# VHH binders against Type II restriction enzyme MwoI (mwoIR): the designs that were tried, part 37

Target 1, 363 residues: Type II restriction enzyme MwoI (mwoIR), of Methanothermobacter wolfeii (Methanobacterium wolfei) (o59646)
Amino acid sequence: MKNPKFTENQKEIEKEEFEFLQKLNFIIKESLELFNTNLKNSMKFINYITLPIIMASIESKSFNPFSEIIEKHIAFILNSKMNSLGYKFLPLGYSSDLTYENDNSIIHIDIKTANLENPSDFKDTVPLGINQSSYPGVLDCKIRGKNIKADCKKIKVYPNIPTTYNNKLTITNALLFIYPDYKEIIDEIREDYIAIRELISINLKDILTPIEGSLEEFLNYKPSNEKKRLEPILDNIVRGYFIHDKLRHEFSENVEKDLEEFEKKIIGIAKKLKEREIKPVAILSISIPNGELAPHYDDEIVSGKSWGSSFRYHYKKSGNSVFKGLDNKASRAVFLHINKEYLPVLKKYFDPITVYELTEKRL
Short names: E, the ipSAE of ESMFold2; O, the ipSAE of ESMFold2 at other seeds; V2, 0.75 times the mean of E and O plus 0.25 times the DockQ between their complexes.

## First folded at step 19 (VHH; framework vhh_nb_b201)

Design k2 (from x5 with P104H; at its last look DockQ between E and O 0.74; V2 from the best seeds 0.00; counts 0 for: pae E 5.1 > 2)
Fold by ESMFold2 at other seeds, look of step 19:
Structure k2 (fold): chain B 363 residues (1-363), chain A 121 residues (1-121)
Amino acid sequence: as target 1 above (363 residues)
Amino acid sequence: QVQLQESGGGLVQAGGSLRLSCAASGFTFSDYYMGWYRQAPGKEREFVATISYGGRTYYADSVKGRFTISRDNAKNTVYLQMNSLKPEDTAVYYCAADEFVKYHSGSYDYWGQGTQVTVSS
């Protein structure tokens, strides 16, 4: 009674999801050498992207400096391969730009990176934004560390992606890249960058001349109840100075000395990033259930900490999530790549470790 | 040189029991998934049971409740205790080993030579 049977339509949906998972797995597995070559080739230009990486890291506790690079290389592979399988690139705006269509389906592929030192981001689960699933998530309305709860069983986490588009089935997948922790490299220079922004801030009088009013009035303006608005101009000056060689020698000699020393540190960080020989720990391919499969995956797709702004798919709930409506009991999650140096650590987090292998039949 | 050697097969009457053993060498046994497969005459090889390096067990529906897989890492040996045997259990039983669970069915890196199990009516 509590476990309704799969309808014929739901079984057909799972057949389509399974078939696409096989196509995606084949494309990515066949392309791992190209992916690794592309990533290595990007390291030739690390000197040009190191400062942007440092600046992006200041606002986030994320410690994977290569997440955008990974996404770009995977998008290149998919864009070059999906057309040969009859899928056309379909950017939809306000959803994943990694979207494809054929006659029967709209495909959404989400690329996630996770830090090996933060297993809650990859162990048996993958976080989902509302633009990354069509399955309504179970919502839990409680405040952590407080005795404050609300009964919200009448509502779900409702994603932006529908279960179909004009009768084309929505198919949603995640590619999860697990990387080593880069915290040591990023933390080494983070405090130095913050110090440089403050140095520029207290010396803005060297490069900003008031025309009306005082410089103090300009810099201290508070347009609402917000705290301050200096970071954009400080970051702009950093880009001008270090990337574009502008504003050089406009500050005092003591300030210029500190700016030049920081530039040397940027170069040192770039060398460290290049020399680490960065490789992914593992790559997982995950089929995310379509929302028409409700309620069969309700205990696997649940709210995160955001009260309906995000949720998680527990692809390993109860020992391995499968295509529950298919006889073959195939896993919805499979490893496409494992760096064997990290296999002992991965075995602590995963049992079983299910691996996709290429097989060619020549008979 | 990886070797998997099955033993314990034979002739048994329906309702009886057998215990198969598979001695392994040439790899780090405690790191591997170990499994049993069987093949009846004229049929494809089919999954029977597997046991992970962490001790989790998995069974085919046709043997669940009757067969028990276990491992002894000190002896590099995996066992299959087969109870309540039926004539349809008659097959050659193969020991298999792999570092991973393979996504496609019936694929393991290493296989034994097999041991015959015959269940008389």
Scores: ipSAE 0.404, ipTM 0.758, lowest interface PAE 2.2, mean pLDDT 83
Fold by ESMFold2, look of step 19:
Structure k2 (fold): chain B 363 residues (1-363), chain A 121 residues (1-121)
Amino acid sequence: as target 1 above (363 residues)
Amino acid sequence: QVQLQESGGGLVQAGGSLRLSCAASGFTFSDYYMGWYRQAPGKEREFVATISYGGRTYYADSVKGRFTISRDNAKNTVYLQMNSLKPEDTAVYYCAADEFVKYHSGSYDYWGQGTQVTVSS
């Protein structure tokens, strides 16, 4: 009736996972200044990407306009430091951001960003794709609020990543960057962008002449069941006008004035984004249990919202997820950075807040 | 600046009870994790109990069910109620405080001077 004991092999797996977590934590913690410097250098190009950021934001209620930039800089740091420590880059895996190998293991690292205003993305849990874990997830085969159940005793949610590659152990980690909300800056201009699309739409007759049929009929055609032809045409004209300086002087003078005013607003947003430093609220480092550790983490790695195609790792379930087979009971989820300005908010979401000590020897 | 002062130690018969107190000053008490550690003669210091800023408690297996940690944020004081005491509980008991739980260390940023608890058989 007691919980199953860890086998010696399972204890060895956890030792290797813990040792790698220490190496990863050291690398990221030591590199925070370099990360901040690289991020600041990227901002000199913000004028070139501000309109694409605005255009991408219209379909998202929560959005970090810098998520791609953050991911690229972390990948640069890891590629530099991992190679220096004898880990070779391995172009393997699908949804994992970074894969490495050494003599004993194949390492998968996924870089995740979360908005502080969306706690479901980070509070006590982290979503995992099928390429980001080797642990078979426990299915919940009932429908909430319905009297419908299936017998799922014979099946789990199975990831794409095996527990070993040949004789090399699979090690999976996530780096979770929690960042402040940029909603106020993006919201300031989102409605203006929508208005510009409408203005262009109303005035399409200035630049698009139908040969047969009405212009309205042409624009309402759906080449697929996703969008009318009008929608991609408007986005294309926006890119042409503002990024490529095409179609200038093809609209009436009052339309051109409104387009010029919007261009000034884009420049203003670019200045605000440049002035708003991109500093994480917190950085959380997470060791995801290997699938050979089943069933010890079954209560912590379960099916996600997209049953069968995703998982969730509840790294804070049962008070704090730890390396259950190790005597030191080290946490599998560790804070590498905390912005003290946001500490009161973080304490709403996390108890305990477990931090990594940099004084350990490089591994 | 920071000060932790333990009190309530002494000599107790086996099976008896003691209540330790630790008065804290020099930091915002309600923001800190508070803990108790002990060190027996010739032994390494060992974990006894911790209480978070949110009131969650954690205990060593050897004291679970016998000891209770609590805090009073209005008085900046943490307590350790020790019941069913055994001779093996004889040690110097230290109060500790930290803004965070340390991942890899039993060390806290701040420590008290300790109070002796002696359990006679």
Scores: ipSAE 0.166, ipTM 0.669, lowest interface PAE 5.1, mean pLDDT 82
ESMFold2 (binder alone), look of step 19: mean pLDDT 84; pTM 0.857

Design k3 (from x5 with P104R; at its last look DockQ between E and O 0.74; V2 from the best seeds 0.00; counts 0 for: pae E 6.3 > 2)
Fold by ESMFold2, look of step 19:
Structure k3 (fold): chain B 363 residues (1-363), chain A 121 residues (1-121)
Amino acid sequence: as target 1 above (363 residues)
Amino acid sequence: QVQLQESGGGLVQAGGSLRLSCAASGFTFSDYYMGWYRQAPGKEREFVATISYGGRTYYADSVKGRFTISRDNAKNTVYLQMNSLKPEDTAVYYCAADEFVKYRSGSYDYWGQGTQVTVSS
């Protein structure tokens, strides 16, 4: 017997997981408009964060300036709704983003955002940290350049979340928000920011004459490190000039003109950011199997090749994202929202696309 | 107006084969999931098979290995090849279509009027 049947306890676990998934899906579906907020009030300080956004985008091809704001907004909404339903928030520092309890269960919800341009974060799989699952990851024992035929599927990497706590069942969910890449809105002035850094670099002596000797000695201490030492200084001057109104009028007239022209571009980008409507491309709700359900999900929850710094749940592998122990074979992963403008792109990444619709539940 | 029209039903001996067809119109066929459901007298309608816009197939346990669903996007037609038929397969077979797979298996947006399949003992 290679695949044992579900025990009655395992079937009960899946019933509890399914019932919570339905409740969570209802909460999120009812709250969709609250997830779509006008940035104007949340972005009152957009002028002051625009430079950090531009600076961060220099290093990254996939930057989402709104992801943290969106995640906090989602968490606030969930906390309010969960409390209204009798779940008490547990502020645990070494657990999932949101942890709750009631009389019968400990609930872990991990809020994940993914960039549509980075499909490894969402395409038929969801990455899990060791504090975001109770299900042991199964190893693929292939060693690079070798074909080893040992049965390493019996080797498990154990996560930090227990399967039960004080006789309460641990239930683990991921709520995955897929957003477009906002890089295009920042790209308009990335080249200009780089040019401004170089302009300040060339003219640094214009404003540092009293300490010029000390700066020159610092920059030349190890010639191979000059760029590494200069960049933080330039970034500091940029922040001082544009955010704190320091060093104004201390450069030559032509340099000041260029700095003021760049400031106008920053203001233009900030206006675009303030008017941006925050809408996810898609929202995916995922029930992660409890560890007591082993071995039934071993082919779907796989440890990373670095031996358990992370796991992956392959929730859509060949359409195999169901509660395997339930008669109805309900899906463990379901789309709660799809922005129709992006449906052609989503169809390239997902087949099947399984949706939850509020009206079918009420009919 | 969306239309699904089944054909190919009839009477067949146990152990025999039958091929159902469902011609679709009124929507972009290649964008839709197509499926077959069946309903025996006095029973609830049950899932038989579905095929995605990408060609991935799913089957009920009771028919896996005996039934094959396929689609021809050029003809806007989905097929159900039924082999090794049993008296238990006797039912009205319905073609169904949906833009998405619904969370509950019987909740397709569009349905045909059905075709009778009768398997003699």
Scores: ipSAE 0.037, ipTM 0.593, lowest interface PAE 6.3, mean pLDDT 78
Fold by ESMFold2 at other seeds, look of step 19:
Structure k3 (fold): chain B 363 residues (1-363), chain A 121 residues (1-121)
Amino acid sequence: as target 1 above (363 residues)
Amino acid sequence: QVQLQESGGGLVQAGGSLRLSCAASGFTFSDYYMGWYRQAPGKEREFVATISYGGRTYYADSVKGRFTISRDNAKNTVYLQMNSLKPEDTAVYYCAADEFVKYRSGSYDYWGQGTQVTVSS
């Protein structure tokens, strides 16, 4: 693409985006200790969610048991701090859940989490949904067949978020939390959990009496949802036994002994989860270009794998994405926090690492 | 403990070349970003070039294509090769070092004392 000059309006948009990024970075950086304290308080109750974490881990290779907790604590901090900067909470449908306004702007903040062991979730890009950007994604259409391509550059992937709301500028940001993988801790108990499911399965006759047909027929029935009835029944019995203290003594003594031993292992896992620091490995703050800045970021905001369902902002393509229309050449992506224990791993994925530092004076 | 010592400055005629060196000590050199800044009298300090621990380089637009930053980790030294010099390149040149690239430009943790470069017409 030809390098058109930034218009004065585009430069003003980037000035507003940069000024907000500085405010957001200050809020989050100043609040990291409070965030960590709040997370530790949530961990006082880890024993109530440890079994659900174990059960969910079977179905997800990217599972972060703390993602929703992280999101809620950051949302609390933002809601508490944004009004001191003149912004009012403004939840909208079909936009980010963290939406704010002042006289001139409507702010959308999306909180994302990524597992350090899955670099495709954070390295060089950040995924965007249609409610998380105002910049149309470049679409590269291909037609099935040899040496055949469609030129669909006249159409793009269009987000729900407009570039302005009734003359208020749309500003979109992402906060990306990179966290350690907790799979090591969960893997210590995964095979034991699978064995307990099998043990319950072969002993279901002790607690299930079908009215019609055999127990085998009942359990093997597979409705249109593609799961045998057995699977949700096993999940339910596990929750009943270990969370709700139900069905105790309904199995044979030999089975009860194995269930009791597994219960002790759940307690051990809960202790390990509580003892591990749940601070993020890193926190990356990202200013997503407004759609009025097209075409200046077309090489960096592109469609995802499937037509029209997702975007990616390649904040590391060509080195670092910067505020291209500003003289200061500040980065649109900056680290707010780095856990130095993980620095060798982070250097594998990031060069450069650009960091935000607090100053003596506030913004 | 940290020391950065520039050398290689001097007087050169427009169109000429000069190579600056910066000897570093007091930190693990191979883990640090190294950079060059310059300041003309009565002006703010200006970014010139930086080189990452991985060897990736960045240049100010005003020097791109004319200046080359490099590093020798065995000698704990960063260099700035300055070609096609112009009178506007006249300034005190400072060596800088940091663990990271700072979000605020020109905010390196460590600075040298500077070396004068003067380009005559």
Scores: ipSAE 0.236, ipTM 0.684, lowest interface PAE 4.5, mean pLDDT 83
ESMFold2 (binder alone), look of step 19: mean pLDDT 84; pTM 0.857

Design k4 (from x5 with P104I S105E; at its last look DockQ between E and O 0.86; V2 from the best seeds 0.00; counts 0 for: pae E 4.5 > 2, grease 25.1 > 24.2, SAP .743 > .668)
Fold by ESMFold2, look of step 19:
Structure k4 (fold): chain B 363 residues (1-363), chain A 121 residues (1-121)
Amino acid sequence: as target 1 above (363 residues)
Amino acid sequence: QVQLQESGGGLVQAGGSLRLSCAASGFTFSDYYMGWYRQAPGKEREFVATISYGGRTYYADSVKGRFTISRDNAKNTVYLQMNSLKPEDTAVYYCAADEFVKYIEGSYDYWGQGTQVTVSS
C-alpha cells in the first residue's frame, strides 16, 4: 500500500507528542512576562556588553546581537519550569543541549532564533541538526549544476537521536523566536570598528616590543587550528583599552583622538540598543515527529543544506502539518506569541496563523 | 458589537443546490478567517469550510467538490455554495469568525445564530 495506516503504537506516540506539546506551550506561555522582565533587567547593563556585540558583528550577515542572551534566558526559564513539573535535566552527549527525562520519555528541546528579514529561516520550515530529530530525512542525491546523480532510495539522512531510549520515548521540539533585524543599528558602527582595528595594528610597535625575531614574524605566526597571533592580540588590546582603561597614552595623540571618538560611538550605540525594545515578533512552538512515525512525515522531513549532516522540517508544506494519526488533526506548529505591530508581515508568511490559548485546565 | 447573520437556508430536494450567506459587522472583515460549521440534531457541531483573509480555502472531506466557500470583502459577506446536496447534509449551518485559527478545531471567537438546511430524499 502506498500510504500505510497508522499503527496503534504510532497513534500512541502522537498522543504523547501532542500532550507534551501542550505542556511545553503552557510553560512558555505562562513564562512570557518573566522572560520580558529578565530581558529588561539585562538591558540595564547594555553599556558593558555593547563593545563585545560590536566586536562579534563582523562575522555574520544575519546578526541578532541578543540571540545568545535570548537563548540563555529561555534555557534558564525552561529548566526551572521543567524541574518544577517533575522533568529532570539530563545532559546527554550527541543530543540537544536542553534534554530532560521523566518516567515515560526523554525530551529534547532546541531554541532557535530567526531574523524576520531572512524568511528561509522560519517560513513554513525549521532547520534541524542531526542532534535535533529522530526522524530520518529524505535524501536527494544529485550534484547541483552537473549531470551527476544517484538513486538514493535506500539511504536516508540518519540522525544521532534514537526513536527511544530503552522504554522511554524520544520527544523532540523546537521553539522558534522571530526577531526584527538589528542591522541598521550595527551597520552604523561596523565600518568604524574595522578602521579602529587597522589603526591599532599599524601602531603595534609603539606598544609591543620584539626581543628576538621580527614583530612581523610574531604577528603572522599561525599555530595549528588557531588564528594568526595578530588577531587575538588586537582583540585583547581593544578590551584592554576600552573596558579596562589600559594602554591609555601609549599611542600618539592623533591615534588617541580617534580611539576617544570611537568610544563616544560605542556609548551612542549602547543607548540605541537600550532604547530598542527587545521583543520577539513571534514565538512558534513546533513538535517534531518521532522517527517511528516514518513514513508518514517523509514529505515533510528532508535533507537540509548540508545533505547528510542536517535536516529541514517543513511544518507547513501544502498547508499546515498536523498530528496525522490523531482524529483532532491538531497542529504540530502553533504560535505562542504574536507582536500585533508585525501582524501584516506575518500574514504574508503564514496562512493559517494557528494560536495556542491558555485554559484553567492546562498542565 | 460583533454580529454574524446567516441567510439562505431552507428545504431542498436531494441533488439540489443552496447558497448560504453570512453578513458580518463589528470587526475588520478583511482581517478575519470566516468559516461554516453545521450541527445535525443530537450530534456535535462539525467543521464544513473556512476561508482565510488571503483567500485560501479549506474543506471537510465530506463536502469537498460539492461545497464552495467564498468571500466578498466589499460587502463584508461570506458565502457557502452547496451543490449536489444529500440528506446527510441536513443540519443547522453556523457562520463563524476569528482573527486566528485555534490549534484545536471548532474554537472560533464569534458565531452566528444559524440557518436550517433540510435536504429531502
Scores: ipSAE 0.201, ipTM 0.678, lowest interface PAE 4.5, mean pLDDT 83
Fold by ESMFold2 at other seeds, look of step 19:
Structure k4 (fold): chain B 363 residues (1-363), chain A 121 residues (1-121)
Amino acid sequence: as target 1 above (363 residues)
Amino acid sequence: QVQLQESGGGLVQAGGSLRLSCAASGFTFSDYYMGWYRQAPGKEREFVATISYGGRTYYADSVKGRFTISRDNAKNTVYLQMNSLKPEDTAVYYCAADEFVKYIEGSYDYWGQGTQVTVSS
């Protein structure tokens, strides 16, 4: 198959995508020291947020306890710096984490945190939600190794983001932060928290007896799962007891001792989290091709699982994905930061490792 | 003291073959990308080939299928086998080394002094 030629419009789109990628790379790279300092400063408060982290871990997803801190700080950096470049923040987001506009373009930036122990989140691909790209994905018709329809790669799955908004070009980027996995630390206490919720549940009468009338009205609610009906009440009691120093001494002596023992475990986990060095393994900046560039990236943007509920961008296909319409063949994916302690494992996953360096010219 | 020393250049007739070598010292060779660049008189230096620490190779379109880059980590040496040479391959060929691929090509940390390759018609 002969590669179709880039139109002049498609080359212009890639020039604008490349120019924005350079601006984003400059902003983040210039701000790395401030980012690292402020991230370390947030650890001063780890003793206060450890229980909320544990409670959030009960959700069915293994979540990096630092991801919210990372996302908030990146949003702060981008909001303060993008304004100085003439971009205005759009609070509605247009279905992305961060959205900006200037006279010519609408910018969508998605901040992603990946665990080093789960390479499917970062190795040669990046997951994209249907609202995180403007490029139609080619349907992968291999569901668990079985073809559903012959040559279904001809089928396009259209994402939520348009290629333009009111004649402004849509530009989509991802910032990917790779961290070591913290799952073992969080799993140490997750089961203890579940046991504490059950202990409170068994002894709920001790806490709720003084609540006039409202308990019976509240309990007339009948959710699809009896345990789900009690979870908000139990979580509220946990917050009241451990965070707000309320409800102390309202349980029997034996229950109070178990609650005090769990409190000691929370403190111990907080110490472990504080002692861990908070350094990204790597930071990658990724330009996601605009949908007007079809079909040039059809082999790199794929949708297959759940028949188009998600996409993947293969930014390492054929070595390193590039701006295919530009003469310089610059990479669409570039490392802004590498922790040298992890370089041996990074070399296992990435070849080439392409690194951005600051330039003297203002962007 | 980092040193890259090219050898193997010379005069060759069109259609001929030539093998360049680059001996490296002063850094951990097995951790580095090694590459070849060339510069003809009055032209900008241009990319020819690179080989990663893991052995993956990358080539300029103008030399694909004709040139082969290889490395010998035990000898700290990178090679460029040049076949089916054309007069437009005439240039000074430079060995280059970097721990990473730089986003702006041609910005390698270390460069050799170069070896002249001349292809006569």
Scores: ipSAE 0.275, ipTM 0.707, lowest interface PAE 3.4, mean pLDDT 79
ESMFold2 (binder alone), look of step 19: mean pLDDT 84; pTM 0.859

